# VHH binders against o13800: the designs that were tried, part 2

Target 1, 230 residues: o13800
Amino acid sequence: MNQVTQFSGNSANLMLYWILKSYYSRFDRIMWIDTLGTFNPAALPLPCLEKTMLVRSFDAQGLKDAVDELESNLKSSEDQAYALCIDSFSNPIGLLMAQGNISFAHAFMMTLGRKCRILTRKFRLAVYLSTSLVYIKQLHLSKPALGNSWPFCLDHSYILEDQQHNKCLVHCNQSRKDLLGCSQLFLLLKGSFTHEYLTIDFYNGTPVSVSSKLHVSPSLYHSSTLNSPS

## First folded at step 16 (VHH)

Design p3
Fold by ESMFold2, fold request of step 17:
Structure p3 (fold): chain B 230 residues (1-230), chain A 123 residues (1-123)
Amino acid sequence: as target 1 above (230 residues)
Amino acid sequence: DVQLVESGGGLVQPGGSLRLSCAASGFTFSSYAVGWFRQAPGKEREFIGAITSRGNTEFYAVSEYGRFTISRDNSKNTLYLQMNSLRPEDTAVYYCAARYGSRLMFYEDYDYWGQGTLVTVSS
């Protein structure tokens, strides 16, 4: 809550669905910005969908238009808790950068990122967004897209590493709290993330205690039959 | 001088489809966001969806997503609502509306309204 959190990787959208399935009861309203045209309402419980506004955004200006709409809604309902999910943030920004005016695109991106961060500070708002990974050959690793200045807009950043046997490791590579180096293992079952135990509290942005890791942890939400016990 | 005129309403069977149109005149249509609302008997106007002036961003109440699609054609000054898989609960008067600026989901904020077109979904 009150944080901007990034998930980077091919499966980042599954993380956004998992976030909402796990925490929708803690939010009064949800906005999902779909920049890829891939939103799947079947991935979310009906009570979650009933509080969700879907925004389809076709370019970088449309992403800003959606955030401006959110800001207007927040100002009229300051007591309500909101979640904003953006899938994906990097696609429309990358298209803007590809048009050749990199300085303008960078300024646009940073202005929008600062706006999101300010809104999470001013209102009861959690922001979760997805970005792609890029491979950096000189470093022999993949890192989140959007360059070196973008992380200054984030409270937490996670890199998703798809693994063999339908596993995905979610590793924190940046945190303004006590999460740097923490990891969460998910299992991919029928197109959805499940877990045996929870190691990261993605709502609060904090590690989960070791005693919680030893318990069988059913899902807190409707989809508990799709999750493995911890 | 401003007019918004809905058309395409009527009687349709459950599971059927309708396409509503809204023709605009008397203002610069391409400068306004436009949206669709509906009002069932005895209820308040309900947001269905909206599309920005440039057409680059669409907003939907998710309960309608997948069944209803909003679009606009600025060269024809026309807003559309494609409605599929219609149910009796969709019976209502459907209104188009135009809004200058943001905050598109609240009917109280819209500047111009059509007179509505009745959609009845019944056997």
Scores: ipSAE 0.636, ipTM 0.847, lowest interface PAE 1.1, mean pLDDT 86
Fold by OpenDDE, fold request of step 17:
Structure p3 (fold): chain B 230 residues (1-230), chain A 123 residues (1-123)
Amino acid sequence: as target 1 above (230 residues)
Amino acid sequence: DVQLVESGGGLVQPGGSLRLSCAASGFTFSSYAVGWFRQAPGKEREFIGAITSRGNTEFYAVSEYGRFTISRDNSKNTLYLQMNSLRPEDTAVYYCAARYGSRLMFYEDYDYWGQGTLVTVSS
């Protein structure tokens, strides 16, 4: 399957629900890791919920434990299709950063992200990750949480739209560019169980499918500091 | 000897709450994930939830999420299940179990089991 997808912003949570609501039939099992305590079962149909395990992870290590559990399940059920939703991936990592463990937090993210990536290659697994947006006052820009480390651990492409509605394509598996200045996030989900093109409106909260016929600028906002904290 | 002893079961009215406890002995409790299962008459044993050894991750059947909360106190070798908003359908024998490893949703993978405590939800 080889699908690891990240959603950022206030609408990211809605995207996760939208994905499952739309495509839960393609999965045999679903794991939802709730790091925020905000999971809403009412947002999903009963048949989806019936094959969903909900996980509460209270810190980064807990998140890792949950993913390890998933791996164990995958190893024992290789013929089954799995979906993993992590809402949010950034929360426990952000907590580490808040504690002053920035480098560790980044390393942790990289390791866990890479693990997810590997799992999607080995198993029938789709991974969907939500993250918060962080406002950078100095730049008057927002970015997905977790700094510039995210692109280093995921094979994914993004179309970022700034406040002026300029869209920039980022192939994180290639360019490893940071994700600064976006007001909307469009995701390319090559090989996905879900729709190939999705968008998140950070302001209106509307996850929608996106046409492939987008004009995208190759230019992106760039941070002066690599691997910046969330 | 390894022992898991459930307690706190009983009769409760619909909408009521109950807190179950599971006292563990005979093994290093803090090294094990522990979980709750239940079995109603004529039904299969079903997973309720589990908690990792460190207590920083909890797993739930989605159907029970929000009503049931699992917690543990390693200093007391005790597992807890807080059950709120109980329904007649929650009537079952509740079992605690311990697992040294993963696959916490699968009752067959657990190493130790309690004898169970009966919870009856009835008007």
Scores: ipSAE 0.744, ipTM 0.909, lowest interface PAE 0.4, mean pLDDT 78
Fold by ESMFold2, fold request of step 17:
Structure p3 (fold): chain B 230 residues (1-230), chain A 123 residues (1-123)
Amino acid sequence: as target 1 above (230 residues)
Amino acid sequence: DVQLVESGGGLVQPGGSLRLSCAASGFTFSSYAVGWFRQAPGKEREFIGAITSRGNTEFYAVSEYGRFTISRDNSKNTLYLQMNSLRPEDTAVYYCAARYGSRLMFYEDYDYWGQGTLVTVSS
């Protein structure tokens, strides 16, 4: 609730489906922005689909069109809880950057991200979005796309690394709260997707792609976060 | 005079396909978002989908997305609805509508309406 959360990596859309499958009853309405043409309604329960509006667009203007529609609906129904899912945020922004005016594309991205953050403050809105990863040769690591200024629009950022046997390694890249943000994700990820497995590692509270790994007992973090509403 | 005229309705078997068209005249079609609604007997008019004035963004009620596709051709002033895998529950009068601005999912907010075309899905 009331936060902007990013998931980055090849399996990031699985987290978006998992969140909705797990928590759609917390929301009165859902908007799903599909910028890749990959939305799969079979991944969600019928009651979830019945409260979901799908937005299909493959360019950056479509992200703005969708957020404008959402804002109009939020203003007219302030007592309703909304979820916004964007899969993927990075693709249409990357296409806009490729058109050659990087300064315009960056300003567009930051304006849209700030708008989403403002809406989560003003209304009962949770925003979940997916982005790709980019490899940084100088640092020998992968990090979420969209550059160094984009994280200022986020409350939480998680990185997913695909493993063998349909598993993902998940670690917290950024949280504006202490370890509670990583513990909250760990609690949320304790379940299994219908046909996939998830592996959760928390890295000393610091997200690094090449550092030591620490496995945290689910029952310890489960007991500390079970009573926390979202 | 503003006019929206639906066509392409008719009788179709379950599992079949149908393509609806909506021809617009009397206003600047390319400046309006356009959408499809339907009304089954005894029910309220319900949103199916809408598409922005430039055609770059499509909105759908998700229960119909996998089967229905909205599109527009601004050079022909025409809106389309492709309907696949039709079911008897899809039997309704289908309406096209035009909206200047945002908030596309509520029929009360639309500025112009067609007269409707009947789609019947039965064995």
Scores: ipSAE 0.687, ipTM 0.862, lowest interface PAE 0.9, mean pLDDT 78
Fold by OpenDDE, look of step 16:
Structure p3 (fold): chain B 230 residues (1-230), chain A 123 residues (1-123)
Amino acid sequence: as target 1 above (230 residues)
Amino acid sequence: DVQLVESGGGLVQPGGSLRLSCAASGFTFSSYAVGWFRQAPGKEREFIGAITSRGNTEFYAVSEYGRFTISRDNSKNTLYLQMNSLRPEDTAVYYCAARYGSRLMFYEDYDYWGQGTLVTVSS
């Protein structure tokens, strides 16, 4: 499993947890980069945690340092399968932008994104990135916080959105207890005419299953949302 | 001469807290990543956490996350380990170490080591 995937929006971290919970056996080592300070070990099984390195990165340079550490580990253990989760990729980059370093932030983002992709091609590495969303009022849509160029550095990109903006149709199974007022998270692949719809079922705030369908859409923006049960 | 000197260890009851310190000298502390390891009797030395030279990235064994916090003060050439909610299984000799490079989870790669400080968690 060698790919770079972005999950953008609210509850994107839940996707990361679900991915690891579901596929941790496929990896020999896992690196989780927490930029938000919200990592929850209880969300992962013990065997997963035992092979997980947790990293706290407090800025963009820290994020780079963490990825460099991963690279060093990969180089020393090329036969091992690695997973990298970054929750979130956008946070430290956003901090740079907020400081007025827009050009640098953008360059940093692209460089680091490219590096991740290169690593997935060179090593047995899967990379999963979460990002925040920015709501564009004039367009009534959400986009990844890091801008429109970021998804081009990835193999796949999904937008997760809550019900606050009511901008996306989502299927919700009301038979399960909801997360954030919703029992399902409906994910749409961003930036592709041929895209995958993901439906994540939640039980009491925990992802329990994911289903997928392939679709063709003329839309460049595909998002997912939490749908509250009626 | 390079020295890493741990302090702050001792006897503590379960649920208690300790703060370990590691005073470094004899090298440019601010240029090194530094970390904490521990070794219980009859067990292998295990990684607890590490912090990069700039202090803006921390690495943890996930099992200790939330209970243990690593920090450093480069102005004082000191590494800290705040340990909360201590458990009997945390009983071990705790070592600080310095690394000029990457692979911070692997004790074999560290350049300098302290002599260790004993932490005993017992009722």
Scores: ipSAE 0.752, ipTM 0.906, lowest interface PAE 0.4, mean pLDDT 78
Fold by ESMFold2, fold request of step 17:
Structure p3 (fold): chain B 230 residues (1-230), chain A 123 residues (1-123)
Amino acid sequence: as target 1 above (230 residues)
Amino acid sequence: DVQLVESGGGLVQPGGSLRLSCAASGFTFSSYAVGWFRQAPGKEREFIGAITSRGNTEFYAVSEYGRFTISRDNSKNTLYLQMNSLRPEDTAVYYCAARYGSRLMFYEDYDYWGQGTLVTVSS
């Protein structure tokens, strides 16, 4: 809550659904921004869907339109708790950058990211967003998209590594709290994330007690998708 | 005079489809976001969806996602709602509305309203 949290990787949307399935009762309103056209309402329980507004937009202006709508709603109902999910943030920003005016696109992205952080400080708002990973072949590493400045807009960043046997390791590569280096293992069952043990409280942005954490073997970290942010 | 006039309502069987239209006049349609609401007897108006003035961003109450599609044609000053897979609980008066500014999901904030068109879904 009151944080901007990023999930990066091919399964990042499953993490957003898991977040909402786990915590929707703590929110009065939910906004889901779908920039890929891939929103799947079957992934969420009906009570969650009943408090969710879907925003469909495929360009950067649509991200701004949705955040402006959210801000207006927050100002009009400061007693209510909101969740904002963006799937994905990187796609429309990447398209804007590809149009050639990188300086404008970067400024647009950073202005929007700072706005989201300001809103989480002023109102009862949690922001969860997804981004893609980019592979740096000379380093055999993957890192979150959007470059070196973007992480300054985030409270927590997680890299998702899909693994064999329907597992996904979620590793915190940046945190403004005590999460750096923490990991959560998810199992992919019937198209959804589940877990044996919860090691990270994704609502509060805190680790779960040491005695309940799952010990993850070193072999689960060995992948090009476990790179650090830059 | 500002006017919003809905049309295309009527009786339809469950599972059927219906396309509502909303013709706008007396204001600069392309400067307004526009939305659809519905009101069943004894209930408050319920948000269905909205679309920005440029038409590039669509907002939906998720319970109707996949069945209902909002669109606009600024050259014809017209807003549309395509409704598919209709159910008896979709029976309501459907209203179009126009909003200058943000906050599109709450009916209290809309500036102009149509008279409504009745949609009845019954076998």
Scores: ipSAE 0.606, ipTM 0.836, lowest interface PAE 1.2, mean pLDDT 86

Design p3
Fold by OpenDDE, fold request of step 17:
Formats: structure tokens, sequence, C-alpha cells
Structure p3 (fold): chain B 230 residues (1-230), chain A 123 residues (1-123)
């Protein structure tokens, strides 16, 4: 039986923080859904925090409720750009699986993933998701905690972090086999916002610079791109 | 008649803690999201946090996250606000409110309001 490893602490979600630190000015509102209880407001600048709503979700239904709230906000403020961060998306699913509710967990993943995808198509919304890891005993490797159904529910890109934390890169349409051995998976959902590229340089396990080009999808909106300095 | 009655306010020193309570009656409390707002003198009413009807999701103004904790007991029709590490800028009248729908951050959308309880943080 594989063990789900729940990330804890700031190191597990550094990518989310770096994304927001780099691009928070492009969003009018930010929702951060914390499923782990590890959110660190000190890691973000005050102007970012001022437009951030922090959500604590304690289970899958709670996560759904939070996303429903976001949807309501989006519907009432269609002119505003939103960012959704979920740290982590896999945690509530893992909890369900640990309780033996595997079928429900998969269904939940699909439903919520689909909803997020739809929202990114309808609104000015960027969605960023962190994931936990699953340890595969027979391979002595860990992989991101993603089910087989995930790729079919969301248009996504991966930010892959190597074991040495040297560099993270965005890969679109990445093979699932490439996820094996990753220390962290960061998910970007395609939609109104897209990242043409994202590179995070690390020194001794700490991110030191971010290079990215953030776009507003031309299919939905006409807007300028934002380049993060290297 | 619908009632929300806040209690637990008072004078506290900086760094101190208070626990506010909101007792609800006259409606099905467990079907409503409930939240806390505050209004300082000369300022607009601001959102502190809210909790869904099931109690499994909490929303916070990020500035208060870590210091303030919202909880509810549906069996007692009561909403709580635990406030730690209080600061002078936390001085305000604190209000509890109930909302049946979404948009929990927006005070305009709440259905019912309490009369408020004064919290004064001063040395």
Amino acid sequence: as target 1 above (230 residues)
Amino acid sequence: DVQLVESGGGLVQPGGSLRLSCAASGFTFSSYAVGWFRQAPGKEREFIGAITSRGNTEFYAVSEYGRFTISRDNSKNTLYLQMNSLRPEDTAVYYCAARYGSRLMFYEDYDYWGQGTLVTVSS
C-alpha cells in the first residue's frame, strides 16, 4: 500500500508564494484555500494580503464550499481578475481515500477539477494548486498525489521541481511518467491567465528568482502580459 | 423574532485575549453561514471572518488570520470569535451576522445583524 505524504511547512508551498509575490498586482482579488493549516502571511507583501481572502477548509466539502464562494464572487464581479490558490488540492482527497471513500474521492476530484476549469474559461481567473506526494514502496520513489482522472478534467501545466531543488520548470501536456521522482508538483490551470514559461531558481533549497511571462488569454480578454524579472 | 446577541467584549490590554460569543435565536442557525464584522470609530464596517453552516470552512480577512479564530456550535446556536494578541487598532464594535447565501465577505449581503459588543484594547 502506498503512503500519502502530506506536505507541511512553508517549503512545501513556496511555489504558490512566489507566484503571488511576482504577480499579485495582476489580480484584484486572491483566494487562498489552506487545507493544511500552514499558510504564512509573513511570506507575502502587505498589498498582496490586503486583497487576499484566506480560507480554511477542513474537508472535501469545505473545499467545495470555498470554490462555490469564489464562483459567487466571480459572478458578482466579472470585471475583476482573481487568483485562486489551493494548498493543497490533494489533501482533502487524500483524507477521503484514507477513510476508505476512494470512489467518492475520485468523483470529487473530477467534479471540483471540472468546476475550476469551467471557471477559468468563464472568468478572469487563475488557478494554482499544490499537491501532496505518494510514496511508492516498490520503486522507492515519491510522486505527486494525482489520480488517473485528473488530466481528463483539467487543462493543466506542471511546474516540476527536482530532488535537489535547483530549478522548477513549467511543462505543458507532460507525461505522467515524468512526474515520478518529483519532489513537488505545482499545477497551473489554463484559462484566462496562462504562463508561457515559468522558471524559479533555487539556491540551497530556497527560491532566489522567478522568471515568468504571465498572459491574459486572448480568447477571453485583451490585456498586456507581465514579465517577472530574472 | 430573529436575534443575534453578542457578548464577551470589554477592556483588554495590548497582547491580551478575548473570546466573543454570539447567541442566535428565531431562525434555523445551522442553515446559515455566520460571520464577524467590526467597526472602529470613524471607519467603515470591515469583515473579520465567517464560517459556513456546516462549520467545515472558515473565511478570514488575511490580516486577522492567526490571531483570530472563528468557530460555531450549532447545538447551542452560538458563534465564537477567539481573539489573541490584541492590538490597539483592534478597538471597535464587533458585530455578528448571519447569511443564508454566498458572498460572505460582503456585509451588504447578510440577512441578520447583532447590536454589537465593544472591544477596547488599551494600556
Scores: ipSAE 0.742, ipTM 0.907, lowest interface PAE 0.4, mean pLDDT 79

## First folded at step 17 (VHH)

Design i4
Fold by OpenDDE, look of step 17:
Structure i4 (fold): chain B 230 residues (1-230), chain A 123 residues (1-123)
Amino acid sequence: as target 1 above (230 residues)
Amino acid sequence: DVQLVESGGGLVQPGGSLRLSCAASGFTFSSYAVGWFRQAPGKEREFIGAITSRGNTEFYAVSEWGRFTISRDNSKNTLYLQMNSLRPEDTAVYYCAAKYGTRLMYYEDYDYWGQGTLVTVSS
């Protein structure tokens, strides 16, 4: 049996909120795509909200439409900076998979991921994605709830928080292999103008800063020894 | 002839609720994204929210999130705006609009417009 590893309680991504609180001044426009219905505007300062469009997507096609809308709003001018947050990227993909559309789900993920990546290369666009993890009991393996092809379309992965809401300094995958089985995954597409690498520094359970650090290799999510729950 | 007709506006007290409707005719409603805008006296027209043709994506101004909800019924060619927890600053003429394509935030690009319905929030 497979189990989706979720944080207990609120499904809202506090890390995305923290990132926007920290960096919203760098963006002229922000799009938040809510696939879970849990967006909380109270988590963001008013100046950030004034720049933000909230999008509710109910399925994969809806997510695609949202990204198409973003694309239509992007300007090629270097003077405009954009942020895209998707909470979560795994939800619409998981829905497709649950419906038995596995191949289509993978194709969709790759296509949409590719589109987002292209946009980050063409425009001053930062893309932040949250995902759930799936623990495969028989394999003692945890992986992002994105299917098996996700490493080919997502460039940066980071472990930010475990199921017990323990915060820790995460610089690379080798130092925190124990978190892979019970953490929410944060993804960043390569090409973001704001971050070459992204890590969140924690102190005493509180995020302190977002900085450039080493990449967490997606290959870790395919190793049973490295993905065991802590 | 293309027609969008808003209804449901009126006077309401602060904290109250209203549900606006927009009845569409003269075009293939289900092929268009539809949205709500409002314009207060002396102010520019502002985006409230929009919903895609299929209804599986909704766009909102964050300032209205939690209070306003957009929905559509393609079988009835009708767009709705549920407004809760109304405030005096919500006083405005509310317009429905239809657009073929993207860029739903920009009222300049919408193809069709209603005449508007007045909403007044006052104690």
Scores: ipSAE 0.745, ipTM 0.906, lowest interface PAE 0.4, mean pLDDT 79
Fold by ESMFold2, look of step 18:
Structure i4 (fold): chain B 230 residues (1-230), chain A 123 residues (1-123)
Amino acid sequence: as target 1 above (230 residues)
Amino acid sequence: DVQLVESGGGLVQPGGSLRLSCAASGFTFSSYAVGWFRQAPGKEREFIGAITSRGNTEFYAVSEWGRFTISRDNSKNTLYLQMNSLRPEDTAVYYCAAKYGTRLMYYEDYDYWGQGTLVTVSS
């Protein structure tokens, strides 16, 4: 609710839709920042859409403009609960980096990320954002985009690995120390802290099942290398 | 000397389309965010959408998404609203407005307003 949560992978936006479809009643207002032009209102119930402002942002400055708008709205309605969904955060930042001044782009990204984190601490705001994965050939693995400094702006980071039959495996890449691994995500889903992994079936663009079976896969902290949940 | 002038309103059948224009003069249009609002009888002025001064960011009330598209052309000092799949409940006076800064969805924060153009959707 009062945290910054990242989902990384080709299907990361489906988690954003799933969260809103499942939990929009917890929020009085919703802002969806669409940086890819792929927002699909059919994935959300009408009552959810009625409290949602769609922002289409075409570059990194547009992301900042949208967050500044959100900040002004938060100050005007401090006792209302907000959700911010950004799909995707990595695309406009990557475009800014491609324009050549990488130090400026990095500072811009970190300033914006810190702003989002500060807003979640000051207001009743949950931030959910999607990023791409980048493949590191030397390590034969994929990791979230945006480099090594970006995770300092996040409370939680989850990696989605696409599966056959339109399913994906979700595992925790990073979580705040006061709660373990996928426990944060399972709290949102089931209200229990029993598993480090889940499998979500994206058939019809909606997660329809959750696997409680343990899946072992590489992770940044290696918390997912155990054969048993913890 | 500031003027915002809407045009393109009128009578249209349900399911039809209409394109509204808003011509701006007397201020530096490219420095302002601009938006569309509507007001049906007995209701408050309702936010439809806004677009930032550079045109890089569009804001929409999502209940109208997919049917309405906002755009601007700074070289012509003109704001547009394309409305598709019109319904009788879209009947209202449509206003363009301009401001700088944040709080784009709140009509009371806008500096300049047009006179409005009536859109009537009926069989």
Scores: ipSAE 0.729, ipTM 0.871, lowest interface PAE 0.7, mean pLDDT 79

